# Ledger of designs, part 17: miniprotein binders against p40896

Target 1, 331 residues: p40896
Amino acid sequence: MLMPKSVALLRIRYTLEAALARGFTTVRDCGGAEGFLKAEIRQGSLNGPRLITCGHAISQTGGHGDLRSGALPASAFDSCSCHFGQVGVVADGVPECYKAAREEFRRGADFIKIMGGGGVASPTDKISNKQFCDDEIKALVDVANSYHTYVTAHAYTAEAIQNCIKLGVKGIEHGNLLDERTAELMAELGCYLTPTLVTYKVMGSDQFSAFLGPENSRKNTEVLYKGIDAMKIAQKKKVKICFGSDLLGPLYGYQTQEFRIRGKVQTTQEILLSATVTPAEMNGLGDKLGQIKPGFIADLLMMKSNPLDDITILDEPESNILFVMKEGRIY

## First folded at step 10 (miniprotein)

Design u37
Fold by ESMFold2-Fast, scan of step 10:
Structure u37 (fold): chain B 331 residues (1-331), chain A 80 residues (1-80)
Amino acid sequence: as target 1 above (331 residues)
Amino acid sequence: GSKVRITIYIFSPEARELAEKIKEALKELAKELGAKVTVEIRVENGIIKFEVTVDSPEAEKLAEEILKLLFELLLELLEE
């Protein structure tokens, strides 16, 4: 987004504080949050969830992370940096990909986010567009491996997902057009899928569809229609599934609706594991987060009602969360 | 007077030992509060189910205090 950094930081602060209040003690940010915010949260200057960040999502020119309209010249941004404020950065060719990934780690990133295929929100790409060449993806994965972490990719189609995971990408965001063969490969390779079904539901509503425009509304309908089927396929093939929403800015408040949508295809226990144990394991924290046992960090929710009986109570946090504890402090 | 029943689920590899420590702490708390508190614990597949019933004119407020003290107990156990 073309916003002043100070405004973006204030929005991120508000969003993170609100997410903690809704019961999220750890959040993985897939584009926009700066690494230095982790220190502010640790010191108590910001009451938010523990942050796991990627910095800028890395995109090719004209890809999903390239937020310039077709009418804007390349010179609309810093000629030497190609940054879009807090969300994305453009890199083309192997050397630029190495530099972009290294820059994100210099800025405090915990992992690398790439755009492996097209999406709904970008103005000039199509969902079916394969993004990055193989050598570019390999470069990004090589940098992540050198930092003992991972690359996760935005990808919808079976083709984009297969291309990414065969090249060493560990995580897939969205995956709405996943097929059975691709899910089998993901399971075989130990990859993680983070479905984000609520974003398509919210963006497709009368209230918000105007923000997408005609072309992106068509994209949105396509991915929404297939999203539930993709979740069923992923469950059937035992893909490791994490919880996510992909909601931006003011829409982040709708993130808990994802629990309701997941309830159509996952058991309540599976949903709870996807929001606790599985993402902790993905991020190298499986021995510290997601379970109640000696030696683990004391991040806990105390609920008025049992989410195992009704997962939708997590979509009513103000009525159903009695206490949020993060690192032993009650919020 | 009002009666409140709250159910707590805890996922833990050491479910049985943890459940017993929590039960003991809640019994001590019930003595301090002077309220009628009943605690039932069931363990299945590494999931601890606590069913806490508070029978008191201030049942809702006391239930919140019990849950807060349970959090404090879990901190003590995790430090072990």
Scores: ipSAE 0.000, ipTM 0.351, lowest interface PAE 10.4, mean pLDDT 75

Design u38
Fold by ESMFold2-Fast, scan of step 10:
Structure u38 (fold): chain B 331 residues (1-331), chain A 80 residues (1-80)
Amino acid sequence: as target 1 above (331 residues)
Amino acid sequence: GSKVRITIYVMSPEARELAEKIKEALKELAKELGAKVTVEIRVENGIIKLEVTVDSPEAEKLLEEIFLLLFELLMELSEE
């Protein structure tokens, strides 16, 4: 639709190979990665990070993932950098939600992504809008639980986050409007937060701010600073924090700048754990990934320079990465 | 130019013993290869940081051997 499939595949291949070279041995895709890419990487036919996928993000009619509502342009600022096709599928009512989630697992999904709230850029899909009713979310969670995995939700507001996690949603993507009460509940329930601050920083830069226009540039900057405050709140309340960038296509090269942004609110050790141990645990791989131990998958990053003394060194992979090992192979 | 530094983060139930054994093995390897290897060990928030500095005209050529040694030691010493 938006891009000839063959051209999209070539760009995706480059993006994945480059991500591995930047030190990412595993990447979680939160919407639209094609299952064949996961298989090709697994078989060694394509060099790239191990992919953990949700297939299509599941949205209500008129919600953030409903392309028929014009949500795709708005999703440009919120969607995962590993888009390879249609981001969302639409499901309304409990039976359709059961069927949609089961269909994603049939296609090889590792987890379920839902749109629990609106996006920043769309006037018709506002960040304050709650999406799905309680029974729909419960249905999606029930299916994920039956597959021994989780549901993660796109959500910005304290209200949307609380609604999702009280119904069994385990992950929150973004969370820029998180408050202390909601962070306490997230910690209590063992939920994971994946902030994606670099996308707002990049879009707010001089290079891209003119592209957004004055209104969207102001919103983007406000969302960035609120996200930084949310991160401070989450850290204070000991919420489990994962690493993410949520950058699209050509902006994927900026993903390592997230380390610099995190350095303003997290220690180096906390940042490293958020990029290794914590996301492995979230994805049921805590006994296989994120640590150097016998019986673990042999993923290892060898650094030339000391990131504990300067986290920004992780934003300079060409100068500081000596070797990337994935599954025992040096790249 | 030949001075190269490698930083490794270790999370292991046997982390203290592991760090010391790695340090001794690297000293032995340095002697065999004629390279000077310095190992600094720091424990922060339950994570052991190993900072290995190689001071040798052949540092780049030795890095793969040092990497393989460290990986093998981590596998052996962290066995349950």
Scores: ipSAE 0.000, ipTM 0.294, lowest interface PAE 13.5, mean pLDDT 73

Design u39
Fold by ESMFold2-Fast, scan of step 10:
Structure u39 (fold): chain B 331 residues (1-331), chain A 80 residues (1-80)
Amino acid sequence: as target 1 above (331 residues)
Amino acid sequence: GSKVRITIFVWSPEARELAEKIKEALKELAKELGAKVTVEIRVRNGIIKLEVTVDSPEAEKLAEEILKLLFELFLELSEE
């Protein structure tokens, strides 16, 4: 659903303040956040995590980010929608892809997000649908490289993932249907995977599943079932793994449940690194963020209980976080 | 309460060196505050686990004071 910009900004404020209170000092937005929000947070006009943004997710016509073909109820959730505003723009052919990517950087984007495959809640695309042709992906990667940054892609299937990373895409969002060979290639190419397991769990609950159409409910069940197996494969093949939730609107409050879900397939150390050091490295900030060290930005989470003994206490931030420090300030 | 435990986890490529600096600073703090504070530091896979235990009838108030001192220490480490 689309909202007036002023109403969306008020919702964004509460969402960002709450995310910081839950322990997130930096958040990567994968569609919809405007570049000017970063300046407002940096200047102290808005309280929240440091934002790393892509602007609009770039989609082909009829692809996962093309929300124009809405036969779905206004209340239907899209797994790639963003409450930060209008999430997607459409580009077809090499010239439009160059223009779309350059436009996002003009608006202050730090990286480019593309739709490399189908999704759970899209009205016309299948999870198995490969999106964009090779030349289009090359154009998007070329623009990102010229800005000394990266492209990340929404993709679920081995086919979609391999196509993207062979063409220079650095990151994969979701990846629920990857296979062993794809994970090997990701590790070889130094690619990053950001699984978002909590989204499928929350959206599949009785409370929220009623908002999904029959086709989207089928897709949701499919990706939920395979998500844990994909994580095990990625871990075994030493793929670099980041932390994400892909939760939208009122569901964003369930964000910390991802720590609990990850505990089934990762060690506590692996989970904590996936939420700190690894994403900092992905975003070119490994020398400035994710560690307490001379010369690093002073972001710190101090806890009443020991998270190294039990990762699930990060899913109870109100009772376990004593303070959150961002850039030397307590929030 | 009578006992409060504070846990901090830190990721650093120089985890061993950083842990020793923190350990020395906290030894001085513990001496200044007497036997009410105990500190345990462990390093594993580049991750520093720092646990501070405060044992006192006013443990929660003392823990708050200790947090302020630790806050200042981490700011100094990040600035340098």
Scores: ipSAE 0.000, ipTM 0.272, lowest interface PAE 12.9, mean pLDDT 74

Design u4
Fold by ESMFold2-Fast, scan of step 10:
Structure u4 (fold): chain B 331 residues (1-331), chain A 80 residues (1-80)
Amino acid sequence: as target 1 above (331 residues)
Amino acid sequence: GSKVRITIYVFSPEARELAEKIKEALKELAKELGAKVTVEIRVENGIIKLEVTVDSPEAEKLAEEILKLLFELLKELSEE
């Protein structure tokens, strides 16, 4: 059963306040947060990070964002699902894709999220399944371009990633099964990769592994195993890498553990850039966010210890953050 | 008196340039607060390390006031 909107709104408040307290002054939501929520934060009616939203993730019928395959307990939700309620909308064919993307922008979206391939916990597809035909992806990209923004795609496999980026998709979420050729193409086309390793680690722990069925447990193990290798390949090929967690509901508290996981693959400087400068550039905010310099928004994190010496201190925010400043206000 | 040391880290990709601006502003702040306050600035790999030492009977209260002033300074430098 999907969480009712009223309960989701109460949880959203807690989740956003907690994320800000953990040092995140901006959060990009990849499905479910609606544009009006940004106004509540801006007005101070809700304390939380600045939100960059896509509205609903757009999926084909029977694809990764189509949750209509019977009753789904919250623990069986797709790992791409948002913490904030209804995640996806279904669109088939070029006209429906145009309409769906335009509807998300009408509702305040900053970018478009699509399902470009299968996922770990989706009820109707496999990780290896391509989703959308080329003309549908082109339609979605065309709409995003007309709004001077981008499309990002959920995709795991080299095949799904290559198909999406060749058609103008700018970002890839997850990418756990990419190969060297795909990473080279991503770098050549200036694409962004947002790995989400902590989701698979947390779901594979003793506390949560029982929530996945045998097929989904197998899929989870596969993507976890390959995810670290994919990160090494992406770093080697100089792919632009953003920071992400892709955690659902109660698991969102594990968000900062992604810093610890990244520390096995990236340098501390690379991790910090992936959480500041690189995502600001991706979202057209490179002249406003991610740097402390004249003319930029005053979003500052002041630490008791040096994260460049040990990135894992960011996984202990209560002990290591002296203050979080967002838009010149201390929280 | 009591001596309190506060170490503050500020991440910035342009840390060296920002550190020079902070250094100039903090020279004036230290003069206003008197010889009881010492501020050291170091830059390492895009991190600005600020060490504030307060040597005063009211060191903890003065340190809190200095932190508030530093927060306003960082805000002003970002906005300008």
Scores: ipSAE 0.011, ipTM 0.397, lowest interface PAE 9.5, mean pLDDT 73

Design u40
Fold by ESMFold2-Fast, scan of step 10:
Structure u40 (fold): chain B 331 residues (1-331), chain A 80 residues (1-80)
Amino acid sequence: as target 1 above (331 residues)
Amino acid sequence: GSKVRIKIYVLSPEARELAEEIKEALKELAKELGAKVTVEIRVENGIIKLEVTVDSPEAEKLADEILELLFDLLKELSEE
């Protein structure tokens, strides 16, 4: 009677509804959201945020290929490793990179996500590992440009970030080891940075540290230590900053804590812009989303208190959000 | 409860123009509901700040009705 996919869909529905209730009317998924979810949300079969998707994240052989990391709320929970661990594709050499990117667009992707450097959660790669050669990155960027969209890269180090952005990559996810020179280059090239500080704070807590093991705990401490400094550098150099969480599985519930963390390094106005106007512009929707004015889609939050006076109220959505409107409908 | 306070924050570079249109609509609503409803509108740094206070034994029901009217108004302004 009940199929395993039916159970997974029920859990996805809950996760999407919860994300809307927490105030997210649009979510960019950086690996793992199925294209059919966009259609079902659009049709009203599922209640949830509007989804902007990349399909599978693209990695080289031996790279950051465990793509269960880096998924946003629609793909973030992992009730069983078998369900959501299958979201990545591997491509080596220019022809395979062309084919992989084109397959993602055929499947309904809005942009391309690549692994430009190593990560914390994967068993074999190191944060310092450079991933892809220049010609491979150029191929992926060429495909994205032909679809009038962009490539965004998972990257932590100044070296990996500089390599990606010089080759036409538009966005950087994480960027915890960003330095001042690299931030200057990002600003000059008009690149976007999406920090994900909450992931490292949560995973480094006493409650979750036992899950990482010694090598990954070292990686996690390194990125957490530098992440706040990187955020200050990016802000000083006027890098365009978007809002993100990079939360996996049961940790999706902590996504709003990112507002609280950013409140220590950004103004409330800067944080609100990073969650509205700036990501809309990045995704070619600056004339349709992120503002309330004539001709724009009617997405908004009604709040009990002013987030400009205290950004941390967005980390208490149940107490502070009266309701969410998406496309003129109240949820 | 007998008193409900509602706050709405709208980001817009056209904030002053939009605030005037919203102000007129909410002023008419407050007039129809009398002393039961108080409306304040401020514009700061491109953000429209709306505060609506409902003071009535039917405050929760009235607040729900006001919210529905406000969203119809905001939908009209944002999509036209």
Scores: ipSAE 0.000, ipTM 0.194, lowest interface PAE 18.6, mean pLDDT 73

Design u41
Fold by ESMFold2-Fast, scan of step 10:
Structure u41 (fold): chain B 331 residues (1-331), chain A 80 residues (1-80)
Amino acid sequence: as target 1 above (331 residues)
Amino acid sequence: GSKVYILIIVLSPEARELAEKIKEALKELAKELGAKVTVEIRVENGIIKLEVTVDSPEAEKLAEEILKLLFELLKELSEE
């Protein structure tokens, strides 16, 4: 029916317009954003960031993206970024993995997202070992390579991360339990890490303690600190680090707090590069985006203060961003 | 006075040349609008920063014109 679709589109429109107003001219969606949104933004019918999408996150049966396994409240907060909700596709065995990845590309995906490990609702009780067998991951990587793009994996543990990157996975989302050996291997293989620390901070707040309970709020705080330590390790070992928040809908307003959290580990310059140059390179756009120079797309922020002097001004965009320019148009 | 900061992320020597052209154009624009504008170009570990201080009651409008000027200069240089 038209009415439910109209309401959904108004919510999506608001979220995307707000993200652009906060200074995000390009956003990578790691599950669920539909290709029609890219077209509407490109046509100017919808104001928002340029979208880079993966379609559905691909999961094994009983894996993190198999939604049949979990309608439990605690599980609802273990998620990758998803504009329309976390609808995963399930694929088992090499043939189904080939078909699932090809189907996502047929639907307009720019890259492939897989669930390489379990969600971390608690560090000890809900840690999963590796997800997918080696031949399944290789199949997904082979398809992505044939489309001249990459596979990125949801993974928390050193074991899951090492398994994925040894098989050709180029990106790791989250990585909160990364260790030094794994970070060295990531750097050696040229892999990208996208930490999403603000998610744990927000879920550990008093606003969410009524939903998650004190136990889960404490665990989210623990996962946040482990993620901060993991990012220190990644920084020291020179892993390529991108910017992410893993927040959508009512939580969108908190996404800029990631800049403040990153300031505990990265310099302001490193944070700015992780939000511009590095993600552009990851997505094959390093010659078009992330820099202000001849031949590049004219995406620019004009600030009332210098973020190099104080990164936290990006956590207050309403006060500190004077103009956002996307493709030469001022918003 | 009101301050506007333009941050240019530079991975090539070309961005210094762009910054100098922007500075020169801003001085001319300020003169035409009767506004006092101070422009400093600073290079910090590969990042070029343009610090623009505007002494004008219409500082926000001038900032918008600066952004449009930057876009036009980028467009002209990409044609080459």
Scores: ipSAE 0.014, ipTM 0.514, lowest interface PAE 7.0, mean pLDDT 75

Design u42
Fold by ESMFold2-Fast, scan of step 10:
Structure u42 (fold): chain B 331 residues (1-331), chain A 80 residues (1-80)
Amino acid sequence: as target 1 above (331 residues)
Amino acid sequence: GSKVYILIIVASPEARELAEKIKEALKELAKELGAKVTVEIRVENGIIKLEVTVDSPEAEKLAEEILKLLFELLKELSEE
């Protein structure tokens, strides 16, 4: 979606403040958050979660991060202003991939996000489309390794996931069409999976189907149906699982619904660890975040009831959160 | 209301020792406030469940004071 920068900035501020109020003290942004937002939050100019950012998601031409219509010329704009700035950049060939990844780190990225396979929301790709060649993925991983961090990939299919992780990609976003062999390989390689089941549920509803055209609605149904099965497979094979929502713009308010959806396939302890300890470890913060210990950052939620007894109370934050503490400050 | 319930969930390798320190701090606070404050601590699967019930006509105001003291305690733990 194309919108003026000033409107996008106001929406980002609202989104960040609301996420903190819903209980999220740290958020990993997988495309679109500008590096300066981290400084504003640290300084207290914006109330919001601590941000871990990738800058732009890196896509091949015609891939999931290439938002241009097939009818537009190559010189046309290819950005979405749903966040402050654009969410994706296009890079083809090994030299452009090196340059794109280095540019994101220059802009303050903490990790690299790539489009490793097709998706629902992009206009010209299909879920089954293979994206990037092996040498391009190796280039992106090489840059991330040189900065002592990781690459995470948008990928749905077993083929796309296996291709990415065999080349050194550490994280997989979504993974809705994952199979048992792929989950075994992910566990063996120590990879992280971040399922985002709520986005497909919400976007597939009658109220929000206008965000997706007919072709994208069909893609959405395919990934929704398989997502729960994929999560069961990942749990069975002991894949490291993080918490995510992948919600866009006005749908961000539904992010806590993911706790309720996860409750159908994970234990309450597994869900809570996926939202605290596991993502802290993934981001090199396992000794500073996700637990209440001496020397750790003082982030916590005070609740009216026990989420270990009923995870769905986290989907009703206004009724169940007494306060949110971030870095020892009450919000 | 006259009754407020506070729940704290903590994961820690020294969960038991940390829970006892929190309990002692809350015990001292309860004496100072003269309120009926009940504290229960359970440790299961490396997770501490700390439940505090405040029973008083001013329970909401007293709960805020308890939360402020818990904030100071947790801040001291995170600083050193």
Scores: ipSAE 0.000, ipTM 0.306, lowest interface PAE 13.5, mean pLDDT 74

Design u43
Fold by ESMFold2-Fast, scan of step 10:
Structure u43 (fold): chain B 331 residues (1-331), chain A 80 residues (1-80)
Amino acid sequence: as target 1 above (331 residues)
Amino acid sequence: GSKVTIFILVVSPEARELAEKIKEALKELAKELGAKVTVEIRVENGIIKLEVTVDSPEAEKLAEEILKLLFELLKELSEE
């Protein structure tokens, strides 16, 4: 379970190269990827997608990103790589929140990620737990606004989502317990939702249920049950929807199965827009990424057949992708 | 502005056929648009290494046409 930082950095190289091979030319990392990796990828010393990073996800003490609770020493949890490296940092009170957000920007972050509610992977945290007080969220949003970017929040419940977006949070990760009123407010405020349905499906399978243990398996079941319904509500209320997987460690290889799952709720065109145009717009890159036209970066996925006819061909990249073009280079 | 460089690295069993199609299409596009196009191609063991430099007032438009061409050529190869 204990992974030294040097080993975590070597592992992230493989993960990024594999993501590019699966068709992802740009990836938004919601915790753990260091800013220096962006320079290595940009200069070609590392093969991988273009990275948009938040650095560490910011959590309150005892919140979803606080991995210090449990049977292992705090140092062991500090070494745990859940996505692309070191995931979280803890901040309590307005001054610590200002300092934490500013530190992530100093280290090269493009946006700020916060834990706005409880989650499935937290050892003692509950999905229904509200995280941070209003003044703490305002501080984090204030810093992001001063850098002309945004805050996105991990949040499942309508209460957690409403609290975040009313305080200026632009993005919501997951949102599996979203209701119609909250979706209406998200649409009104121009917020973005990134559902992550594949992670609950994979972790809910008999093979992988042991990863979570009994307490977290109950959290996972609750989240999975409402995930598809939340997605339908978001579509109906015209919430801006991005593509995501939120897969941890050994499960990252299942990333592309999200396309198949989305096909039960969205049209193929809606899915492709959620993976290209919409996230580019969210990240201030709508005039540079997601389209093939003058002045845009040359990112293109080349396939044996048109994914508009069958979205599931994206679930088998080894068989269906001919080449992935990033910045005019074909991989 | 007036100069754009595109790098193409392709791994494919059809590498030789694809390289020839790209070269021929770029030659025709250069004539059509009156652009100065420099192309360096190396093909070894199913790998195409292609560097295309476009020097033209229409460099951005030509880059877009090259991307469309690559998509169309690869689609044609997969269909047949």
Scores: ipSAE 0.000, ipTM 0.169, lowest interface PAE 12.6, mean pLDDT 70

Design u44
Fold by ESMFold2-Fast, scan of step 10:
Structure u44 (fold): chain B 331 residues (1-331), chain A 80 residues (1-80)
Amino acid sequence: as target 1 above (331 residues)
Amino acid sequence: GSKVYILIIVLSPEARELAEKIKEALKELAKELGAKVTVEIRVENGIIKLEVTVDSPEAEKLLEEIFKLLLELLKELSEE
């Protein structure tokens, strides 16, 4: 259909090598990367970032991860970043949710990704559609807690975010329609927000505007600026913020533009912490990763110029990165 | 101007001794290689920054040796 598995595996190699070359020594995949890829990278059979994976994003029937109903290629840009294969699995009811989450852990997942709300670009699920009932979310959280890890949710609206985090969800992807009350609750509960602003910027650019048409280009711009405002709110309320791109396949190359967009609302130090210390803490690696000090894994980025003085140099990695070190090996 | 490369190493305030060891080792390497290398320790927003400036036509080859030295120091300290 979209791509044979053998061709997908070859393209995965290039995608992983390119991500490492752009300065990412660790990547959290929010749908599609299978656990065997982690072993191949660890063994050195594949060059690439250390992978933290969820397997398939878990969706209700007719939800954002249900690709069976009228899914367009453009709608895929709004689902998850780093899709290496089948991105979603459908589960309805408490027993199916238990089974789906357990199956992802059996396949080597490090965390669980769910679709907690609708997508902006989807024609078949509206952004306002509530997804999963409370008992289903509780089941997914229960399984993740049993594995001493977390659930993260795709969610845009204050309502969807609040519903998820009140039920034990620890991470929110996107959050473009976050409000002050929701940000306060996220901070109180110690939740993590991963804004993905570059997706909307790329889709609204001159390169892609001809394919979207004027109406959709305006909508992408609106969603981008709403997301920027949401990030300002989250920052003021001291929500823990991680770095993310939510780009798929060929568009993954634009991931570093997120550094430039973040520079409009965060200091360079805040951005660098969101790409190092904060995600390491989220994934239980705060004592091993994200800092250069004794006892930590030797991941290091060597630059031609100081990113603390100008964050935009990270958006030109080929010109500005001298060396990438991962686990003491130079790339 | 001359061909200049800048390496920036960011460390926590608790890693002051590590920063000093790195600076000392890089100065010794610069003497061995006959290279114009400057190392400055700067404190900015409570974070220790090591700024390494390499000014040489063969800077890329010198940077490889600098990187190997840094890796050795980091490994020795992590095992401690």
Scores: ipSAE 0.011, ipTM 0.383, lowest interface PAE 9.4, mean pLDDT 74

